# VHH binders against Aspartate dehydrogenase domain-containing protein (ASPDH), part 23

Target 1, 283 residues: Aspartate dehydrogenase domain-containing protein (ASPDH), of Homo sapiens (Human) (a6nd91)
Amino acid sequence: MADRGPWRVGVVGYGRLGQSLVSRLLAQGPELGLELVFVWNRDPGRMAGSVPPSLQLQNLAALGERRPDLVVEVAHPKIIHESGAQILRHANLLVGSPSALSDQTTERQLLEASQHWDHAVFVARGALWGAEDIRRLDAAGGLRSLRVTMATHPDGFRLEGPLAAAHSPGPCTVLYEGPVRGLCPFAPRNSNTMAAAALAAPSLGFDGVIGVLVADTSLTDMHVVDVELSGPRGPTGRSFAVHTRRENPAEPGAVTGSATVTAFWQSLLACCQLPSRPGIHLC
Below, E stands for the ipSAE of ESMFold2; O stands for the ipSAE of OpenDDE; V2 stands for 0.75 times the mean of E and O plus 0.25 times the DockQ between their complexes.

## First folded at step 13 (VHH; framework vhh_8emy_2)

Design G2 (from F2 with K31N Y32A S50N S52N; at its last fold request DockQ between E and O 0.92; V2 from the best seeds 0.00; counts 0 for: grease 24.3 > 24.2)
Fold by ESMFold2, fold request of step 17:
Structure G2 (fold): chain B 283 residues (1-283), chain A 118 residues (1-118)
Amino acid sequence: as target 1 above (283 residues)
Amino acid sequence: QVQLQESGGGLVQPGSSLRLSCAASGFTFSNAWMHWVRQAPGKGPEWVSNINSGGDYTNYATSVKGRFSISRDNPSKTLYLQMNSLRPEDSAVYYCATEGSPWYFDSRGQGTQVTVSS
């Protein structure tokens, strides 16, 4: 049987990650069977001069007119809260802001829309190294604790609420230590790797995975992620344990490191190869 | 109406132990992750520990790990915090909470004072 034409991809968000994705979709998309059909951004002026006018979507509510197969969110968890279910009415959704799923109402709404309209919710792994290994360990009952520490220069954070007022008295300050669910509302752009970890380890979830946010003035051009996990204690009192450290170069003050941009492109390509089915799927 | 009442605080010497209790009502205690949060005078609140609904997953802040132990008794709807080897920096009002965010005041009780000093 004949394959249908290229997958129609819409991009929501035109910050650093969105710009990279749009550029790659325009340059490489056709050879990969992908066609960019719209770009939307909350500030449409960001698209002027760089996104072809025919691809600029002015009103996100009109996305169905572009008939996308996949909509990729690379904007902010607020877009997922506000529009995720409506996007799922028309297309599969790749969530680039998994911190949105720390909100239980949002998660439930996405699952309901996914099942009702028969569209998948894909979630990008972002900067989380080892996500599939974590998922498999959790599924086998071998995960007892999971702790994710993210460190960068204070200028690399986009914090809200009480975290925005946090005092950083020294060169290295722990801004938050606690459940990932408690962090996500106040660090929505800096908690996505932790949220991906919570989704990779459903036995722990957003309450059981511990997030640590560290401001380190020596990290002017780096984002550092440490993932520490342990299994259950055996009869001798010892536990299986893994510690990974990912050092990701970044422009000074950047929220997203350069390796995260490449990893997100790979997530997009991977979810385009997966069968579309309802539910939330980490890719 | 969620109701949480902490008790068991006091004035103790460094190296002492205390056991905090939290009586819970007005929600399904056995379905909830429960947390301890503390706040010292003039400082921001700090997450201390949590425990899942079944009591088999526990986590601790780095500052207390190895010294504190969280537990729960679902039939009596009671959360506990065993605090050993207390230090002056552990002095704070301790709150139990249904949410782990230390800035979410609506999810916690009135607190119990722990003071560790010579």
Scores: ipSAE 0.727, ipTM 0.908, lowest interface PAE 1.1, mean pLDDT 88
Fold by OpenDDE, fold request of step 17:
Structure G2 (fold): chain B 283 residues (1-283), chain A 118 residues (1-118)
Amino acid sequence: as target 1 above (283 residues)
Amino acid sequence: QVQLQESGGGLVQPGSSLRLSCAASGFTFSNAWMHWVRQAPGKGPEWVSNINSGGDYTNYATSVKGRFSISRDNPSKTLYLQMNSLRPEDSAVYYCATEGSPWYFDSRGQGTQVTVSS
């Protein structure tokens, strides 16, 4: 960071993640060579009393006036659909809602904008554990299957459409099992980990990576993410296999656990250290 | 226009086998992930299995893993689902689909009825 001077950072979204990032940028940014230059939220009232008025951006279309080097989206995949390409005109983009990339049109538009404006699309890994290992295994042609299961208390889900109508009468209910591409439109806030996995495993992609959502009433203080993958067969016929279980402390009803919030901060710092090359990059 | 036509369903006893077929036309079949989804009476639709364009990657729902096998023949533009060790809970209308979302009705055929009953 020191070699490039201070980076100007804009934050899009002022929910839990946005609040955390803004707070950290204000407190630690100067020491890290980062400067918060704006905060935008669809509901500007949420920033009142918390974000200095001078940092509040009222119109997202005017973000260029703030001359950001990096814009961090932690709002909703809809923002990426609507404004991702526009953001890339002015700055590098860190996508906090990777579920947006399940839409092929959006992915194409972002890539085109990235290439055209010479700005990078960074994607936060979020709650995905072992993202780099998955990426390496896939790049080596060794990945054969990848399944990501997210289990939370029912109150932690923000589901839409037909998925919202799903019944969860029991203590543990599978709400969805299938390709990540089919999940993202109906679980835009709960499928980001799976989406990150799809991006980490391009051989499978959004169609090949399987996402599973589980509502578990016993999970009152944590989110659980299981990653299961298979790899090459060995000489005995046994296949390489990995199963990780991530227990993330979370308040009841929280969509994002505490460790994931920290992970986003780390992603932000990581992307600031990377070259701003066109393309999609996991951070 | 995407056209999918499922066949091979029927009434069978528990433990029996069926092989479903799906004839595809109107799109580049050989470049697409293909899916099987099913809908049972009184239940929402669910994803069953999928296969990549080359046939080298396959996935299965937990409920059918080890019993069902998905395959494809790109020259004939046909998708298959071999269903072994059938159970009553497998009873449903089975659809071939170009999308993995079980709720995307426009991306699947008319379906074929599978009934498993003693």
Scores: ipSAE 0.915, ipTM 0.966, lowest interface PAE 0.5, mean pLDDT 94
ESMFold2, look of step 13: ipSAE 0.683; ipTM 0.886
ESMFold2 (binder alone), look of step 13: mean pLDDT 83; pTM 0.852
OpenDDE, look of step 13: ipSAE 0.906; ipTM 0.964
ESMFold2, look of step 14: ipSAE 0.629; ipTM 0.875
ESMFold2 (binder alone), look of step 14: mean pLDDT 83; pTM 0.849
OpenDDE, look of step 14: ipSAE 0.773; ipTM 0.914
ESMFold2, look of step 15: ipSAE 0.618; ipTM 0.865
ESMFold2 (binder alone), look of step 15: mean pLDDT 83; pTM 0.851
OpenDDE, look of step 15: ipSAE 0.876; ipTM 0.950
ESMFold2, fold request of step 17: ipSAE 0.622, 0.681; ipTM 0.864, 0.879
ESMFold2 (binder alone), fold request of step 17: mean pLDDT 82, 83, 83; pTM 0.846, 0.850, 0.848
OpenDDE, fold request of step 17: ipSAE 0.909, 0.913; ipTM 0.964, 0.966
ESMFold2, look of step 17: ipSAE 0.684; ipTM 0.883
ESMFold2 (binder alone), look of step 17: mean pLDDT 83; pTM 0.848
OpenDDE, look of step 17: ipSAE 0.820; ipTM 0.929

Design G3 (from F2 with Y32H; at its last look DockQ between E and O 0.06; V2 from the best seeds 0.00; counts 0 for: pae E 11.2 > 2, placed apart)
Fold by ESMFold2, look of step 13:
Structure G3 (fold): chain B 283 residues (1-283), chain A 118 residues (1-118)
Amino acid sequence: as target 1 above (283 residues)
Amino acid sequence: QVQLQESGGGLVQPGSSLRLSCAASGFTFSKHWMHWVRQAPGKGPEWVSSISSGGDYTNYATSVKGRFSISRDNPSKTLYLQMNSLRPEDSAVYYCATEGSPWYFDSRGQGTQVTVSS
């Protein structure tokens, strides 16, 4: 007979993805052994009228009072930088903003907290198609290059620094091409798929995986992700290669495509089936 | 403890050049990305430039692209910013920083004042 109670889930962030996640947790969670125990958002007014008051957490520092088993971050890498280690004191953590791990100090702090309090750091793969295949290829020593291109309408970007000042003079403009580590600080909301790729391919990492960010005005209702990889040169001079293209329907100006919401839900369900072990694990 | 010390600022006329330096200690300099950030009075911080740990990749804010050049010397643990064709809008306190986003860095120095006026 099963005697484990439901996993207690807290949600940090109440934007489009957070709203969808909370809705699914309330509707489907209990049948899956999940119980929503809090929702927090930087602007608590966003929760009024849609999140039951008993579930609204006003101060993130008080999350331990809700006794979560898992805290799901769907807000911004800044939350992971500022609060990730403290969350790990109380619960497993599902990072929805893997671009936060481009900061090596943050990655180290999460690993140390994870080991100290025996809680897992799970990372959502997001829109990254083929993440498991990339991970397996990398682990076997068969990955030499990995390039991830994200293309979307300019209105779908939330950029900082040099990328916020970038101009899109034509219908298709490459805003960035280079190591994922150089992109993540300036496109924290638009580099998560690339960050997931860097985590799937630790032999290359954030400095070795090449990220390409493209503004394309023709993509009024889609987000496009192209993943290109190659292996070592074989004895004939030829290399193993794969190119995948994922087209995600999206509302105009949306940062998150509709297929990404479903993929994130599946990542949450998958990480609930994994053992709670220290370390960083891609879901 | 990470320590960063900026130098090379000053009062100059428009069109002049300055070279800023940042002496680093307390961490493995050659394994970290480095950045320059500036802050004018009454304004928020503004990212200026970044350079990869090996120096192979650089990036610049559009307002300084073509005029500023970032470089590093890993043996001496020193970061540089060559600033040419200076304009009054470049006046700010310049900071070097390591890791993180333009708005959050693991550490940054005390800054060096650059003032461009006639």
Scores: ipSAE 0.006, ipTM 0.353, lowest interface PAE 11.2, mean pLDDT 84
Fold by OpenDDE, look of step 13:
Parts: sequence; C-alpha cells; structure tokens
Structure G3 (fold): chain B 283 residues (1-283), chain A 118 residues (1-118)
Amino acid sequence: as target 1 above (283 residues)
Amino acid sequence: QVQLQESGGGLVQPGSSLRLSCAASGFTFSKHWMHWVRQAPGKGPEWVSSISSGGDYTNYATSVKGRFSISRDNPSKTLYLQMNSLRPEDSAVYYCATEGSPWYFDSRGQGTQVTVSS
C-alpha cells in the first residue's frame, strides 16, 4: 500500500455512524494512510457546515470520478440494493447495512460484480461479538445452531411493515423470533447484527440463523446482544456451546450503541489491510 | 409455481400428538430450507421451525422446543412436523413455507388447522 499513496475512502451515508467515520477520517486519516475523497448522503443538507463542499458528492452515480479505493456504506440497505454493484465497479465496498444481503438477488449481484470487477465486498461485523470465532467454527463444520437476540428499549426499534404493526410491547416483549432472512426486510436498522451472524455462519445462512428482537422497557441506557451457539455433541453426549452477552451503552432511543461506532471504525481499518479478493468477507 | 399443501391437522386433547405433512412441488425442494409457521386466531403469525435443505440443521421456536420435531423427505418432496405434548396455545393454522418469515403469505400453502382443546 505504501507505493500507491493513501487509500482513498468514500463514505455513503451521513447519519450517526457516517458522521463519526467522516470525522475520524478527516482527523486521523492522513496519519493512517487514508484519504477521504467524498461523502454522500441522500439528504445533502445534512452535510452542510460539517463536510467541506469539495468532499460532498451530490450524485452517487458519479462516485467513480473521485477514484475511491474503498466505499463505505453506512446509509441504508436500500443503497446496497440499488447501488452496491455499481459501487463495486469502481472500488471495494464495505457494507454497513448487512441486512441488505438477506435479499438473494442483491447478494448475487454483489458477488457477480465483485468477481467481475475484482473488488471485495467487506461486511462490518457491527455489534456481533465473536464473529471470527463463529466463522472458524462454522468452517470447521462445528456449528449446529446460532441464535442472536437483540434487546433494546422499544424506542430503539425502527420497524417496518407487519412488524411495526405488531402488538404493543409489554415490559418485555419478543417482537420477532425466526430466521434472519425474514426479519431483515422489516427491521433493516435493527437486524444488522443478525445479518452479520448469518454471513459469519454460511452453513446456516440467513435461513438458519435465528434472530430475536426483544423490546425491554428496562433497557434505558444500553443495547443487549446475546449470541447463543451450539456445536456437535461430544463423547459424553454434551454439545459444545457458547453464550455471549454484549452490553452496549446507548442513549435512549438510539439505534446504534457507542461501542458499535468504534467497532465499525476498526472494521474500516481492517478492510484497508486485507487483500482485495473478490467475495464477501466479514471484517 | 411453488405449491405447498399441508395436511394432518385436527382436533386433539392436550398432551396428545399430531404429525403434519406438507407436499411440495413446483421448485427444487431439496435445495431449499423449509419452514413451519403458524397463526392463531387474534394473534400474529409466528415462526415455528426450520430445516435445512439436507436436513442437517433444524431450528425451533422457544415455545415448541423439546416438543416439536421437524423433518423432511427430499425424494418425496415432503416436509413433516411431529408435534408432541400439544398444548391449547399450540392451536393455530399451520403453514408450510419456503420462507421463514411468518408474514410471507405467498410462500406458503393453505394451511392445516390444529386445535388443542379438552
């Protein structure tokens, strides 16, 4: 990388996560060999006063003009659906909305584009603790089940469709239990951790990994992510099992906890150090 | 066109067992995860169980774990749900589905009624 100059990074989305990334890229990027080359947001007004005009990209279709090495999506899965393949024409892609990959057509298109243009699709693990361990276990044929439970205050959910119309939560209510693929379309902002898990465990995938959403009114200052997995039965008849509990500080009503923002930054840095191989890679 | 036909439902007493069947056609059955979902009157639909294409992986809703068993026969393109220790709260229309989401109505059959009552 030293011989090619700084890694050119574009950011798609300027919400909480995007703002954080942009800020860090501007402040720390140069010393890390990273250069922010554009920021795009559906609502350009949000960038006003915060992003230099020269870095503002008005038309996402023109991102190629900025010659990015990596485009970081932290906007919405819809952006991946609509523009993921096009982004891959020009650069490696870090997907911040992995729920987008629950759509088989999108996944296929990304893979095809990745292979065709020789660019990598990276997926941020987000709030998924132990992603690499899950991946390794699965690769070894040792994963039998994987359940990811996300619990937050009801105000932290951004639910759509029939999931949004579902019953009023009590103090503690399971809003959804089932395959991650079924969840992602109706909880695009709250299913990314589950989606990452599905990608970490390809033997189960989106159809086999179980996602659970829990609304808990007692969770006023944190998000809780539980990951439960099982492996094969041992000689004693007992199965290998792991249970992790991640408590992530979060403001009331926040969709993303503070630790997730930091984790995402680490994913971005990791992507820059990984070889750009076609395919989908967790980072 | 995906076709799914559920059968095996009925009226039974609590503690009894039923075995549901689903005949599948119109797609490569052996290449797809299959799912059971159910919907009770006045309640939203809920996922019940899933099985991988080869049958190597199975999953169950917390409410049915230990009582229900999902299986499949790929040569006959049939999905099964063995339901043991049935409870009144298990009463619902049960659907076989190619999608695990309980809200994807277009990917499931007409359903079979299961009623558990004393």
Scores: ipSAE 0.897, ipTM 0.960, lowest interface PAE 0.5, mean pLDDT 94
ESMFold2 (binder alone), look of step 13: mean pLDDT 83; pTM 0.850

Design G4 (from F2 with Y32A E99Q; at its last look DockQ between E and O 0.04; V2 from the best seeds 0.00; counts 0 for: pae E 7.7 > 2, placed apart)
Fold by ESMFold2, look of step 13:
Structure G4 (fold): chain B 283 residues (1-283), chain A 118 residues (1-118)
Amino acid sequence: as target 1 above (283 residues)
Amino acid sequence: QVQLQESGGGLVQPGSSLRLSCAASGFTFSKAWMHWVRQAPGKGPEWVSSISSGGDYTNYATSVKGRFSISRDNPSKTLYLQMNSLRPEDSAVYYCATQGSPWYFDSRGQGTQVTVSS
């Protein structure tokens, strides 16, 4: 229960994740102190018949008239590149596409707008298990390597550029292995967990965290995320190490697994309980 | 096990070109993605470029796109970085890296210094 005033929430993007968030906001929002005040989608026809017309925002530039406290982006990194600073003029921003922050110009623009307008940039951790522990280990100087592997059926990828035509000659093929910064432009919808890891571990960042993208034809209803990290070698030559494996059920061909949808809702609730302050904060 | 040796750096004037080489051993070079990373004094590592195992996919940091070209020769286990139109901000120690090791600390060679003087 909210003891303070309601947060006015706008949703940008009406794909699978956007639809789930809008449904939850309409059904559970008021009892949680949240009020949905607009939904915007690049294709407004997708909102017809499912979003009340009074909540449909036709022009994103008019979002300030809805007086949001928080705008949740669940569309695409391009929205963050193009409109993130404008949104921050009016509201806190929850970035659902953290791969957008692999672009240094975008990150700088968001930080500058955040400081100028005194609004927070929140970033959804998505499917990243253990983000808080990674952040603490990194801050203590104890993180030497961080590797995030995402595996799913090829139909679950939305790849761009040279990776869009990649051939998967076997049942399990590594499509990319290297810095997260090098992957994000070509897998903007499939690199968000890796981008969240880069943000959780600033000593490594987008250039130091290794992203691995795996096509596995046996994973028709599953997204698998492996996070592997190690610390410095100890006196015996051994290193502290952690490996987590998250198996995330998904509809066949889906980019977003069902556990990721639930985790995003929890990120939204968590960032609504945080004090608004400038900067980029992982939720 | 992984051994990487960078070479080809030097002191040059702005606008010059350099070609860096990386001799690789201790892993199956032809099946590995390869990368160039650079580090200026007092700064963290900065990814520069990546190339797929077959050489058909390349990617570049925004700051070097259009000026740098990554390539590889799998029979000789050698990675290259052609750097054109060099700028003072390109000055750094350049390292090659691969997927099998922490590629900015324990698996790096000595690197090769590139200094673009005024």
Scores: ipSAE 0.033, ipTM 0.412, lowest interface PAE 7.7, mean pLDDT 84
Fold by OpenDDE, look of step 13:
Structure G4 (fold): chain B 283 residues (1-283), chain A 118 residues (1-118)
Amino acid sequence: as target 1 above (283 residues)
Amino acid sequence: QVQLQESGGGLVQPGSSLRLSCAASGFTFSKAWMHWVRQAPGKGPEWVSSISSGGDYTNYATSVKGRFSISRDNPSKTLYLQMNSLRPEDSAVYYCATQGSPWYFDSRGQGTQVTVSS
């Protein structure tokens, strides 16, 4: 990187996460060798007064004109469905909505584009703790099961379709239990951690990793992510097992906790240090 | 076109066992994860179990873990669900599915009725 100018970074999405990233890029980017070259949001009005007009991209299809090295998507999986491959034509892609990859067509298109244009698909691990350990265990053929449970206050869910219609009769309700692939379409904003897990564990994938959504009215100030996995059986017959519990401070009704925002920034920095090779890479 | 045909359901007593079968056609069965989902009257559909393409990995809903066993025979393109220690709450229409989501009805067969009653 020493012989190359600053990495040019575009941000797609200007919600909570996008705002944080843009702010950090503007404030800290120069000293880190990063340059914000555009910000795009479906509603351009949201950028008014906060993003310099010169950095506002009105048409996402024109992102190539900004000559980005990395495009960071923190908008919605729909953006990845629609524009992921196109983005990869011009730049490396950091996917902030990994639930998009639950769509097999999208995954295939991204991989093909990645290979064709020689750009990397990076995926932010988000709230997934131990992503690298999971990946390594899986790569070694040792991963046998993986279950990711996300528990939040009911107000923290942004559910769609039949999942949105589901009734929560009690203080603690399992809204969904099943393969992550089945969850992502109906919980695009609440399944990213599970999706990241699926990507970390390709032997299980979206069909094998189990996602669980729990609505818990007692969780007023945090999101809880539990990761449970089993590994190989030892000589005594006991299986390797890991259970992690992540408590992430969050305002009531928030979809994303504070620690996740910070984690995402770290992912952005990390992906900038990784080789830009085709394929999907967790960071 | 994906075709799935479930069988093996019936009326049984609590504590009994039942084995469901699903005949699959119209897709490369041996390359697909397969799933069982169920739906009871008045309740939403729920995921029951999944098995990887090669059968190396299986998983189960918390409610059936330890009692149900999913398996597959790729040469015959058949999916199985061994249900042991059946309970009244297991009563439902059971569906074989190519998608693990309980709400993707288009990826299911017609289902087979399982009724557990004393």
Scores: ipSAE 0.738, ipTM 0.899, lowest interface PAE 0.7, mean pLDDT 93
ESMFold2 (binder alone), look of step 13: mean pLDDT 83; pTM 0.848

Design G5 (from F2 with K31N Y32A S50N S52N K65E; at its last look DockQ between E and O 0.54; V2 from the best seeds 0.72)
Fold by OpenDDE, look of step 13:
Structure G5 (fold): chain B 283 residues (1-283), chain A 118 residues (1-118)
Amino acid sequence: as target 1 above (283 residues)
Amino acid sequence: QVQLQESGGGLVQPGSSLRLSCAASGFTFSNAWMHWVRQAPGKGPEWVSNINSGGDYTNYATSVEGRFSISRDNPSKTLYLQMNSLRPEDSAVYYCATEGSPWYFDSRGQGTQVTVSS
C-alpha cells in the first residue's frame, strides 16, 4: 500500500460484481486502507440511490480528475478495448473482463500504455482455480496442454454472433470447443475464466488454451469449471496431469457464481499488495 | 493476402486413413498457430485441431483425440492432418485456418471434402 494515505480505487461497472465491490469498498475500505473515489457505469441510472452522487463519475474520460491509484473494470471487455489504455495513463488497472485481452490489438495497447505510464495491468483470475500453479508450471516449461471447461445452465450463457445462432439446446450440449481466442468475441461474459487461463499459460496463450462451453440443464444451482492440464511426457511415457473441478453456487440464470464474487474481492485486495510493475499480472 | 489451399480429401471406408495437406502463403507461416476446422452437412462448423508455430504444442477436439494428428513443415509452409480410424461422423469439408474460430471463414481456404462411407 502506498505510504501516502489510502489507495484510491475507482470502479468501472456497476453490475453484480461492481455493486459488490462498491459496497465492500465503502464498508471495509477504510479499515483496509482503501478509498473509493469514483464509480462509473454506462447507465448511470443504476447507481441512483446506491452510490453517493459525489462518487458517481459521469464521464469515464474524466477519471483522472479523481486521482485513482487503481481502476477496477467489471463492466465489459468493450470498456477495456476503448478505454483501457487511457485508464492506464492515470492508474493501475484491474481487468475484470480478461476476455478483452484475446484481442491482440488491445493486448498490445495495454502493454504499451502500461510501460509508457509505468502502471500495472492486473487481471482477476475469476473462477480459475490454481492460476498461480498453472503460471509456475508454464514458466518452468512443464505445461503442454490446458483445457478449461465451463458448464452452466443454458440460461447462464450470454452468447453472441454465430455462437448464439448455433446454439442447440439439449440436456447436455457442447456449445463450443476450441481455442480461447476464437471464443472470447462471442462469449465475452462466459469466457473470462478461460481468458485468465490463457494469461496464466503464456506458452499456450489464447491460441493454445482450449475452451469448452457446456450447456447443462441439470445445473440449476451451480457453475462448474473443469481445468485439465498436462505436462511433458516423461521417460516412462507418463505425463504430469492435473484435473480440477470447481463447483460454484449460482442463482439460476446467473452469469457469475457467488464464489467468483468473493474471489474477485480477493483479487482486488491482492492487487493492492503487489508491486505496480508494468506488464500483465494475474491476481 | 493470406492464401490457404487444402488437399488430400476423398471418399474412404470407415476405419481407413487420410492425410490432408494445406499449402499456405501470404503470411509468416512459421510464426502462426495453424488450425483445422470442419463443417459437416447440416451441422455447424467445428474446430478440429491446432498446432503452434514451432510444432511442439498440439491440441485436438475431443471427437478426434487419439485418431488425428496435426503437424507442420515450416520451410515448405505446409500444414498436415493425419486422420486415422475414420468414422462416418468425420465426413465434412475440412479447412485449414489461421484462426481457431470455426466461424471465421475469411481466414481459411476453400476446403477439401472428406467422405467416410461404407
Scores: ipSAE 0.899, ipTM 0.962, lowest interface PAE 0.5, mean pLDDT 94
Fold by ESMFold2, look of step 13:
Structure G5 (fold): chain B 283 residues (1-283), chain A 118 residues (1-118)
Amino acid sequence: as target 1 above (283 residues)
Amino acid sequence: QVQLQESGGGLVQPGSSLRLSCAASGFTFSNAWMHWVRQAPGKGPEWVSNINSGGDYTNYATSVEGRFSISRDNPSKTLYLQMNSLRPEDSAVYYCATEGSPWYFDSRGQGTQVTVSS
């Protein structure tokens, strides 16, 4: 197979983020070595009048006819569950939210398809501070524990399933403490930083990184994220350790499940410049 | 099909120790993270501890750290939880789980009852 240079990009999803990405790909893509080759949306009517008909893909199963190098998913985690492996048959895949990979069956299917078809699964990093440092430490064998605690006012959560029924009568309640994999399905808007941490530390993964969700009524105007990690015990019995505390004034909802258009665009560009190796990679 | 069987619970006094066991089958035990989860009357499930496939990465809930110790024996496909300095608030049904099961609310099997009372 010949290296052709320009990357052929398909976009799956035509909501707000999808529309912005398509606009940027059409306007700036050619100068950056990118060519938009299709746009698909569950409701094809959303594309009428704004996406050239030649780029509108009506049947996602036919995506291989467009010969994409990269397919960017910005529709819904359900698309990753249902079609991720089939997309990987034809192209590298960029997943729009890290929490989509909390499902063990989905993670396994994507890894298997990635290895079989020799295509990468890229995932947007979200708002995780220190992701590169965590990744490098993990790759060097220097990471033994990683714990991410998110604390905010109860009104700042968008919880589902069993967590939606939880009551917080006191001033400070731990809503969840456990593997990030167990939290993401029930707090998809509040778990992307934790999911990004799990992906940054593949030696631990979604089962080894511990997420803690805290409802704290005193945090009326603050969002607090604590990231705590440690390395192996050395000969002296001591361990390398880092504790990062991020205090953000303002609205907790801004961190849930979304990347800004500019940040996601940079993730897309980074994916196109990275080696297309099998596996799941945070970008 | 994943099968997990917990044992070793009982009625003990505060300050006592117990060791729980979990016999596993139906999956490649040596490749899986294993977890302990507990559920007390009137409360939701609570994650307690986990351990990676090689046994060298362990994590504990804040409420049990320093008192509980998780371990595994891959040849016998057995997971353990050593519980020391037991307190009344540790009373619960204890379940083991693996990464391939929805352990949060769908614990399988009967679990093993631990009751800590005066």
Scores: ipSAE 0.663, ipTM 0.888, lowest interface PAE 1.2, mean pLDDT 85
ESMFold2 (binder alone), look of step 13: mean pLDDT 83; pTM 0.844

